# Designs tried in a protein design chat: VH-VL binders against Prolyl 3-hydroxylase 1 (P3H1). Part 12

Target 1, 115 residues: Prolyl 3-hydroxylase 1 (P3H1), of Gallus gallus (Chicken) (q6jhu8r557to671)
Amino acid sequence: SHLVCRTAIDEKQEGRSDNSHEVHVDNCILNAEALVCVKEPPAYTFRDYSAILYLNGDFEGGAFYFTELDAKTQTAEVQPQCGRAVGFSSGSENPHGVKAVTKGQRCAIALWFTL
Key: E = the ipSAE of ESMFold2; O = the ipSAE of OpenDDE; V2 = 0.75 times the mean of E and O plus 0.25 times the DockQ between their complexes.

## First folded at step 5 (VH-VL; framework fv_ciduvectamig_arm2)

Design e2 (from e1 with heavy chain T100A T101R D102G Y103H; at its last look DockQ between E and O 0.03; V2 from the best seeds 0.00; counts 0 for: pae E 11.0 > 2, placed apart)
Fold by ESMFold2, look of step 5:
Structure e2 (fold): chain C 115 residues (1-115), chain A 122 residues (1-122), chain B 110 residues (1-110)
Amino acid sequence: as target 1 above (115 residues)
Amino acid sequence: QVQLQQSGPRLVRPSQTLSLTCAISGDSVSSNSAAWSWIRQSPSRGLEWLGRTYYRSKWYNDYAVSVKSRITVNPDTSRNQFTLQLNSVTPEDTALYYCARGHPEYWGFDYWGQGTLVTVSS
Amino acid sequence: QSALTQPASVSGSPGQSITISCTGTSSDVGSYNYVSWYQQHPDKAPKVLLYYVSNRPSGVSSRFSGSKSGNTASLTISGLQAEDQADYHCSSYTSSKTYVFGGGTKLTVL
């Protein structure tokens, strides 16, 4: 498990397109230009399932979203809410990212499971 | 653009510890998309991967079997560097030593330091 | 000696195509597509030419191509030029979470 907090205190946060975490896949290295995700070290190849548990919801931005392998075409978005969890398989079918937090601080627990 | 700058002594006596440093610019030693390796080259053995350090929630190391009992690769986050320590060196450890970055998408070596020729002799 | 086998030397004339082989085992080249090729001119650090068997990094000429069959990867240089005279190294990821290199191939442009 991992506690992750991201904040919008940086005065350069406004107007930026940077994500709080770039689109990635939890158990392989995503190459969005080539549309492949390669299970290779030092990627966390042993992860089979992932989950995010949100600890708060009093912030703006910071949306969790899924994409196609191109890392650009958004397929789903999860609105953070205190106590909300999202679970997904860790493989190439679920590229995902977190948009920049524009106000406040986003905190979540990340969990990974191996079958 | 990533650059790797090596430093360290060029002469080491047998039985001593070889210690080299690789300073990183344009990337972070704690990048979750990279791994940081040491590779050496000699006329008799060619290129030889020695080991690496990388950060994935915590720090990890992998070492070649041939040196695993003598090698340590350490990150230094505060200086954005990583180091090689090779204990109990012999003349067979005489080589041109490189540091290199493991590429995020193919895990080969896309950036190399300039090389440091280390001679082990008395 | 080296974990991957390359010919010690190859030669060709300007404009020709040449191929350098890299033979490993089922525990490295045979099981993984994590094969890379590096060009090294005298007194210089290696430079990556190909990765993932056949992919070219930005700035690498399309004259360099790669392939793999079974336990053998191949680097092909088409339209050979004088500046291609260099040493060429292959590498592969292994099932032991390590990397191994070939012995290197000295290419002479005649």
Scores: ipSAE 0.006, ipTM 0.568, lowest interface PAE 11.0, mean pLDDT 84
Fold by OpenDDE, look of step 5:
Structure e2 (fold): chain C 115 residues (1-115), chain A 122 residues (1-122), chain B 110 residues (1-110)
Amino acid sequence: as target 1 above (115 residues)
Amino acid sequence: QVQLQQSGPRLVRPSQTLSLTCAISGDSVSSNSAAWSWIRQSPSRGLEWLGRTYYRSKWYNDYAVSVKSRITVNPDTSRNQFTLQLNSVTPEDTALYYCARGHPEYWGFDYWGQGTLVTVSS
Amino acid sequence: QSALTQPASVSGSPGQSITISCTGTSSDVGSYNYVSWYQQHPDKAPKVLLYYVSNRPSGVSSRFSGSKSGNTASLTISGLQAEDQADYHCSSYTSSKTYVFGGGTKLTVL
C-alpha cells in the first residue's frame, strides 16, 4: 500500500489539462503507442486487484478515470469522495489515471492484492 | 527511512575491475517492489544508467548496452547490499558513481547513495 | 541508447515561470509514462522532483509540475526562487528495459 497526496498547483478550477497521475496499468508495462501492456518484470505482475481509498474530501478536482490502452480515450470516471473506495482488476483491462487537483490537497491510499 | 551507503576503491588501474558496494538500510535488497541501480555521472556523458538488480519471485538484472559486456550487478541478501563490478576499465569509466533505489511504484530513483568518485588512471 | 535531449541552460527571474523540455524517441518518452525529473545542486546527489511525468513525491513543492506530449516531456517551475538554481535532469524508461537520462539543464535564477 501507498499513501498518495496531491496538492493543487494553483487555484484554477477550469481549463486544466494536466494530470496528478498519468495513465498506467498496475501489473504490466503500458506502451500506449503500441496499444500493448507487457506483463513482465520489472512490472508488478503479481498484482491482481487494485483499490483506491480516499482519505479526505476538502479538495476539488482529482477525479479517477479509466481509459483504453491508448491512454487517451476515457471510458469511465469516478469522482473522489471522503471514504469512497474504488476497486478494479489490475490488468490491461483497466488503464487508469488521476486528473489534476485544482484546489486543496487530495490524499488517498493505494492498495494492491495478490490472489 | 531508506539510506544507501557506498564503499569501494576510488582509484582503479586500466584493464582492472571497478568494484563498489551499496549497503541498504530501511529497505530490503530483495524487496518485491524496489529495484536497485547503479548510475554514474561525468562532465562528458552526464548521468548514465548502468544497470540494476531486483527480485520478483526470482532475481533479474538489466544492463545498459554501453556496458553490458563488462558489468555485473549482484545482490547480497546476507548483508542487505548490492554490488557493482565493471571489468576492463579505461579512463572513459572515470566518473562519479551512484547507487540508487528505483521507486516501488513509479520507478524513478527516490534514494541515492552519497556517490563515489572513481578515477581510472595508470 | 542515446541520451534524451535537454536545453543546455535556461534562465529566469524570481517569480517567473520556466519550462525545461526533454525530448526522446518512440522507444522511451514517446512510449512510456515512466518519465522522471531530478534536481541537482552542486556537490549533491540528484533529488527526484517528479515521477510518472507529473507525479510529485511528498515534500516536493507544488511549484514543480510536469507534462508530456509525443516524444517530449516538460518540467515547469513556477514562481522561481533563488534556491531553484540547479541542474535538472530528465529520465525515461526504455523499450529495452533500461533507463536513459537527458543531458541535463542548468537553470540560472537572475
Scores: ipSAE 0.700, ipTM 0.908, lowest interface PAE 0.7, mean pLDDT 93
ESMFold2 (binder alone), look of step 5: mean pLDDT 91; pTM 0.938

Design e3 (from e1 with heavy chain T100A T101R G108A Y111I; at its last look DockQ between E and O 0.62; V2 from the best seeds 0.00; counts 0 for: pae E 3.3 > 2)
Fold by ESMFold2, look of step 5:
Structure e3 (fold): chain C 115 residues (1-115), chain A 122 residues (1-122), chain B 110 residues (1-110)
Amino acid sequence: as target 1 above (115 residues)
Amino acid sequence: QVQLQQSGPRLVRPSQTLSLTCAISGDSVSSNSAAWSWIRQSPSRGLEWLGRTYYRSKWYNDYAVSVKSRITVNPDTSRNQFTLQLNSVTPEDTALYYCARDYPEYWAFDIWGQGTLVTVSS
Amino acid sequence: QSALTQPASVSGSPGQSITISCTGTSSDVGSYNYVSWYQQHPDKAPKVLLYYVSNRPSGVSSRFSGSKSGNTASLTISGLQAEDQADYHCSSYTSSKTYVFGGGTKLTVL
């Protein structure tokens, strides 16, 4: 498991376009220009399922989102709430990222499962 | 807390083999979550990644093209260490050598050894 | 001869924001979000500041932020402080399963 906390910087962040976590895949190496995800070591090829559990909800921004393999075309978004969990398969069908936290602090636990 | 402690000679003669050791505490050289790299730094080349070893059901190595014909990185599971062997050294191999944890969760080097300055000179 | 191009030096005054660029190719920075930044003070090993373009490890000040566009990644230091005077290195994973580094940038705090 992995505790992740991301805090907004002290200055106003409106118009910020960066991500708190860039789009990736949990068990392979995503090449978004070539539209392939290569499942090979040292990537964590043994991860079969992933989950994220939100520990708080008193922040703005920080949305969890899924994309196509291009890492740009958003296909779904999860609104953060304390105690909300998101479960998904770890493979190339679920590229995902986390948008910038624009106010407050986002804390979540990441979990990975084999089989 | 993971720590990397380097050892090895600081002076090596041209044409000899440079050998360095990196001892790991707080983690295992056979960890399925890490890889173990050697990186060197010189004024003329800056930071230069040399190669790594890692365990994923079997042992793997990846090496930089610039040194591939001369380098070996070996794990030692019984001592929880990994080594750098660089054959046929020249004065151009004079550098500050680091071992580092290559942590693929981040695709970055999150833990570094203290560095060993190796001079190749006659 | 560095695979990633950084300016050799940059300077700024205390309290200012400063940005350091790191330009690669489509085979590294352009294809992958596996860009990291390291701070190195004299006689010290490099210390990771950012990974995955913009992620801060625990214990790294929120004054450090990162982004990328196309083949160029950027490190921004806001609220510049005297202790920020150091060398800064970028790194990227590559399509050949290797890592490359930038040539480094000397930051001078005036």
Scores: ipSAE 0.413, ipTM 0.820, lowest interface PAE 2.9, mean pLDDT 87
Fold by OpenDDE, look of step 6:
Structure e3 (fold): chain C 115 residues (1-115), chain A 122 residues (1-122), chain B 110 residues (1-110)
Amino acid sequence: as target 1 above (115 residues)
Amino acid sequence: QVQLQQSGPRLVRPSQTLSLTCAISGDSVSSNSAAWSWIRQSPSRGLEWLGRTYYRSKWYNDYAVSVKSRITVNPDTSRNQFTLQLNSVTPEDTALYYCARDYPEYWAFDIWGQGTLVTVSS
Amino acid sequence: QSALTQPASVSGSPGQSITISCTGTSSDVGSYNYVSWYQQHPDKAPKVLLYYVSNRPSGVSSRFSGSKSGNTASLTISGLQAEDQADYHCSSYTSSKTYVFGGGTKLTVL
């Protein structure tokens, strides 16, 4: 586990469509172009489940979102709230990213579990 | 804090073997969350990734195609370090060599050694 | 594997915004979001600025941002300061389980 904080950039604070963390998969190497996620080292193939715990809520933006393997087609979105946790299996079934923080600083703890 | 300390000769003759060592502190060479890379820099070629070693239940190595036939990156768990061996060097191998932590959490190099200028000359 | 393509040099005045491009192929930048950027001052080792295209490590100024489209990643530096004068390098993971770097860009703050 580790602490992850993301801060809004100075240039654009509103109407942003960029990400603070691009789409990836936690336990395999995502090739979005080929629509495959290769579960091999040095990726953390031993991760089975992932979780994000939000430590604060005094920020704007920073939504957590899931996509298809193409890393473009959004399938779900979770709004951050202080004390909220998002849990999911770590495999190719859950490609995910984080949208840009548009104001303030977003802090969360990333957790991973191995069965 | 994680730190990397490099050592080794800075002058190598053509056709000989370039050998460098990178000592790790604050982390383990056998860490399941890190990989350990060698990178070199020259005015003509810029930054060039050479290869890495890492442990994931067993040891793995990946090497750049450009040096694959001549390169060996080895871990030393007893001393918590890893080494670079580059055989049959030529003046083209003259460069500033860095060891670095390849951190798959970032898929980037977040910790660097101080660098070692190695000159290949007769 | 060939190096990623960066402009050799860029310049800007204090307070301005500049963008540095990094163009690869479908085997690296085009396939993976594992693109990182590094700042390097003279006689110093590179320092990671961005990873995963747009993510800043702790301690990195919010003036640095990144994006990617197709085979091209971009680093944007807003509000240029004198201390930003340095070399900037992009890197990408590749389909061969290796890393590739760009040729580097020298940024001059006028």
Scores: ipSAE 0.842, ipTM 0.941, lowest interface PAE 0.5, mean pLDDT 94
ESMFold2 (binder alone), look of step 5: mean pLDDT 92; pTM 0.947
OpenDDE, look of step 5: ipSAE 0.836; ipTM 0.939
ESMFold2, look of step 6: ipSAE 0.392; ipTM 0.811
ESMFold2 (binder alone), look of step 6: mean pLDDT 92; pTM 0.945

Design e4 (from e1 with heavy chain T100A T101R D102G Y103H G108A Y111I, light chain N55E; at its last look DockQ between E and O 0.76; V2 from the best seeds 0.00; counts 0 for: pae E 4.2 > 2)
Fold by ESMFold2, look of step 5:
Structure e4 (fold): chain C 115 residues (1-115), chain A 122 residues (1-122), chain B 110 residues (1-110)
Amino acid sequence: as target 1 above (115 residues)
Amino acid sequence: QVQLQQSGPRLVRPSQTLSLTCAISGDSVSSNSAAWSWIRQSPSRGLEWLGRTYYRSKWYNDYAVSVKSRITVNPDTSRNQFTLQLNSVTPEDTALYYCARGHPEYWAFDIWGQGTLVTVSS
Amino acid sequence: QSALTQPASVSGSPGQSITISCTGTSSDVGSYNYVSWYQQHPDKAPKVLLYYVSERPSGVSSRFSGSKSGNTASLTISGLQAEDQADYHCSSYTSSKTYVFGGGTKLTVL
């Protein structure tokens, strides 16, 4: 498991357009240009399911989102909320990222499971 | 706490083989959550990744194209270490050599050895 | 030559922000989010500052931030301090299952 926190920086927030966590897939190597995700070493290929447990919700921005394999076409979005959990399969069907936190701090626990 | 300790000669003659060893403490060379790399640094080339070894049900190696014909990186599970062998060296191989742990989840080098300055000269 | 292009040097005054670029290709920075940044002080091994484009290891100041657009990754240092004077290196995973580094950037704090 992984405790992850991302905080907005005051003087940078008004111009910030980057993601807090870039789009990726949890158990394979995403190649967004070729629209493929290759499940091969040394990636953590043994992960089958992923979960994110949010520890707070008192921030702006920081939305969790899913994409197509192109890492750009958004397919779903989840706004974090204290105690909210997001569960998903770790494979190529669920590329995901986290939008920039524009105010406050987002904290979550990442969990991975092998079936 | 994971530490990497390097050893090996600091002077090698042209055409000989450069051999370095990296001993691992606090982790296993066969860990399924790590990969083990050699990286060198010189004024003319900066940092240059050379190759790695790692275990995922079997041993794998990946090597930089620039040295692929001359390099071998081998694990030694009994001594919990890994080695660099670079054949047929020239003065262009003079550099500060590092071993490093690569984390497959982060794809970064989070633990580095102390560095070994190797001079290739007559 | 290095596979990733960084400016050779950059400078700034204490308290300012500076940005260091790292430009690669579609076979590395463009295709993968496996970009990392390293700080290196004289006579020391490099130390990881960022991985996965923008993630900070524990113990790394929030003054260090990262981003990527197309084939270019960027490291931004806010609130510049004298201790930040060092060399900075970027790296990326490649489609050939290898790593490449930038040529390095010397940051001078005025």
Scores: ipSAE 0.227, ipTM 0.727, lowest interface PAE 4.2, mean pLDDT 86
Fold by OpenDDE, look of step 5:
Structure e4 (fold): chain C 115 residues (1-115), chain A 122 residues (1-122), chain B 110 residues (1-110)
Amino acid sequence: as target 1 above (115 residues)
Amino acid sequence: QVQLQQSGPRLVRPSQTLSLTCAISGDSVSSNSAAWSWIRQSPSRGLEWLGRTYYRSKWYNDYAVSVKSRITVNPDTSRNQFTLQLNSVTPEDTALYYCARGHPEYWAFDIWGQGTLVTVSS
Amino acid sequence: QSALTQPASVSGSPGQSITISCTGTSSDVGSYNYVSWYQQHPDKAPKVLLYYVSERPSGVSSRFSGSKSGNTASLTISGLQAEDQADYHCSSYTSSKTYVFGGGTKLTVL
């Protein structure tokens, strides 16, 4: 597990297009250009399921989102909420990222499970 | 706290083998999350990744193409360290050598040794 | 593999914002979001500032931000301070299962 906190950048409050965490896959090496995710070391190929738990809600932005393998086409979005957990399988079927925090600080715990 | 302590000779003659050791504390060389790398720095070439060793149910090595034919990165589980061997050195191999940990999640190097200046000279 | 391309030097006044570019190829920066940035002060080892293009490790100031478009990654430093004067290096994972670094950028705070 990892504790991840992201703070908004003061100078970029409006119209932000940057990400808090760029799109990746938890158990393979995502090559967005080639549209493949290679499940090989040193990636954590043993991860089967992933989860994030939001520890606070006194921030703006920071939405969690899923994409296609191209790391650009969004397929789903989850709004952060204190106490909310997002769970998903760790494989190439769930490339994901985090949008920029626009105000305050977002803190979450990332969890991984191996069957 | 994870620390890396480097050791080895700082002067090597041309055609000889450059050998360095990186002792790990606070982590294991056989960690299933870390990748242990050697990186060198010179004014002419900047930072250059040379190679790594890591354990994922078995040992793996990756090497930079530029040194692949001459380089060996070996783990030593008994001493919790890893080594660099660079054969047939030339003055072009003169550099500040770092050992570093590839972070288990960052895909970046989060822990660095203190660096060892190795000079190749006759 | 060849080094990533960075400007040799950049400068700015205290309080200003500067950006350092890092240009690679489709085999590294263009293919992976595994881009990292390092700060290096004189006689010190590099320190990681950003990973995954834009993620900050604990303890790194929010003044440092990152982005990527195509084959080019960018490091932005806002609110420049004297302590920011250092060399900055970008790095990327490659399709050859290796890492490549940029040539480094010297930042001078005027």
Scores: ipSAE 0.832, ipTM 0.939, lowest interface PAE 0.5, mean pLDDT 94
ESMFold2 (binder alone), look of step 5: mean pLDDT 92; pTM 0.942

## First folded at step 6 (VH-VL; framework fv_ciduvectamig_arm2)

Design f1 (from e3 with heavy chain N32Y; at its last look DockQ between E and O 0.73; V2 from the best seeds 0.00; counts 0 for: pae E 3.3 > 2)
Fold by ESMFold2, look of step 6:
Structure f1 (fold): chain C 115 residues (1-115), chain A 122 residues (1-122), chain B 110 residues (1-110)
Amino acid sequence: as target 1 above (115 residues)
Amino acid sequence: QVQLQQSGPRLVRPSQTLSLTCAISGDSVSSYSAAWSWIRQSPSRGLEWLGRTYYRSKWYNDYAVSVKSRITVNPDTSRNQFTLQLNSVTPEDTALYYCARDYPEYWAFDIWGQGTLVTVSS
Amino acid sequence: QSALTQPASVSGSPGQSITISCTGTSSDVGSYNYVSWYQQHPDKAPKVLLYYVSNRPSGVSSRFSGSKSGNTASLTISGLQAEDQADYHCSSYTSSKTYVFGGGTKLTVL
């Protein structure tokens, strides 16, 4: 398990980084320019499923989102809420990132599973 | 807390082999979550990543193109350490050598050794 | 696989913001979000400030922020303080399964 917290620097975060976590894939090396995710060590190729459990919801921004392999075309978005969980397969079908936290602090636990 | 402690000679003659050791405490050299790198720093070249070793069901190595023909990075599980061997050294290999934990969760070097200045000269 | 380009030096006054650039190629900074930044004080080992372009490890001040556009990553230090005077290095994963570093930037706090 892994505790992840991302905090807005001040209430005017809009002019800074656009994402709290850049788009990635949990079990392969994403090359968004080539539209390929290479499942090869040292990536954690043994991760089969991922989950995020949100520990709080008293913040603005910080939406969890999925993309196509281009790391740009958003396909889904999840608004964090305290106690909300997001489960997904760890492979190239689920590139994902976290949008900027614009106010407050977002905290979550990340979990990974193998079959 | 994870710590890296370096050891090895500080003077090596040209054409010989530079050998350095990095001892790991608070983690395992065979950790499934980590990789173990050597990085050097010189005034003329700045920081240069040299290579790494890591365990993922078997041992792997990756090496920088510039040193690939001369470098070996080996784990030692019994002593919980990893070594750098750089063959056929020249004065261009004079540098401050660091070992570091290459943490693929971050794709970054999150723990560094104290550094060992190695001089290659007669 | 090529070294990343950083300015040799940058300066700023206490309380100001400064930005350090790190320019690579489509084979490193352009293709991957595996960009990291390191602070190095004199006679000390580098310390990671940012990974994944913009993520801060626990204990790193929120005054440090990062971004990336095309082949260029940027480190921004807001509210500049005297202890920020140090060398700053960027690093990126490459398509050759290696890492490359920038040449380093000396930050002087005036």
Scores: ipSAE 0.371, ipTM 0.815, lowest interface PAE 3.3, mean pLDDT 87
Fold by OpenDDE, look of step 6:
Structure f1 (fold): chain C 115 residues (1-115), chain A 122 residues (1-122), chain B 110 residues (1-110)
Amino acid sequence: as target 1 above (115 residues)
Amino acid sequence: QVQLQQSGPRLVRPSQTLSLTCAISGDSVSSYSAAWSWIRQSPSRGLEWLGRTYYRSKWYNDYAVSVKSRITVNPDTSRNQFTLQLNSVTPEDTALYYCARDYPEYWAFDIWGQGTLVTVSS
Amino acid sequence: QSALTQPASVSGSPGQSITISCTGTSSDVGSYNYVSWYQQHPDKAPKVLLYYVSNRPSGVSSRFSGSKSGNTASLTISGLQAEDQADYHCSSYTSSKTYVFGGGTKLTVL
């Protein structure tokens, strides 16, 4: 498990991408350009399920979102909320990222499970 | 806290083998969550990744093409360290060598050794 | 594999924002979001500033941000401070299961 806190930047540049964590897959190596995620070391191929638990809610932005393998096409979005947990299988079916925190600090615990 | 401590000779003659050791504390060389890399830095070439070793149910090695034919990165589980061997060195191999933890969770090098300046000279 | 391309040097005044580019190829920056940035002060080892293009490790100032478009990643430093004067290096994972670094950028705070 990891504790991750993300804070809004003081100054935003216009036209910049607003991601605090770019799209990735937890148990394979994502090549978005090639639309493939290779499940091989050194990636954590043993991860089967992932979860995030939000520890606070006094911030803006920081939404969790899923995409297609292209890492661009958003398929779902989860808004952060204190005490909210998001769970998903760790494979290529769930590429995901985190949108930028626009105000305050977002803290969450990331969890991974192996069957 | 994870720390890396480097050791080894700082002077190597041409055609000889450069050997360095990186001792790990606070983590395991056989960690499923880490990889262990060697990186060197020189004014002419900047930072250059050389290779890594890591354990994922078995041992793996990846090497940079530029040194693949001459490099060996080995783990030592008994001492919780990993080593660099670079054969047939030339003055072009003169550099500041770093060991580092390649942390695939970040796909980045989050822990670095103190660095070892190795000079190849006759 | 050739190094990623960075400007040799950039400069800015305190309080300004500066951007450092890192241009690779479709085999590295263009294919993976596994781009990291490192700050290196004189006689110090590099320190990771960003990973996954834009993610900050704990303890890294929010003044540092990152983005990527195509084969080019960018590091932006806002509210430039004197202590930001350092060398900055980008890195990317490659399709050959290796890492490649940029040539490094010297940032001078005027």
Scores: ipSAE 0.812, ipTM 0.933, lowest interface PAE 0.6, mean pLDDT 94
ESMFold2 (binder alone), look of step 6: mean pLDDT 92; pTM 0.947

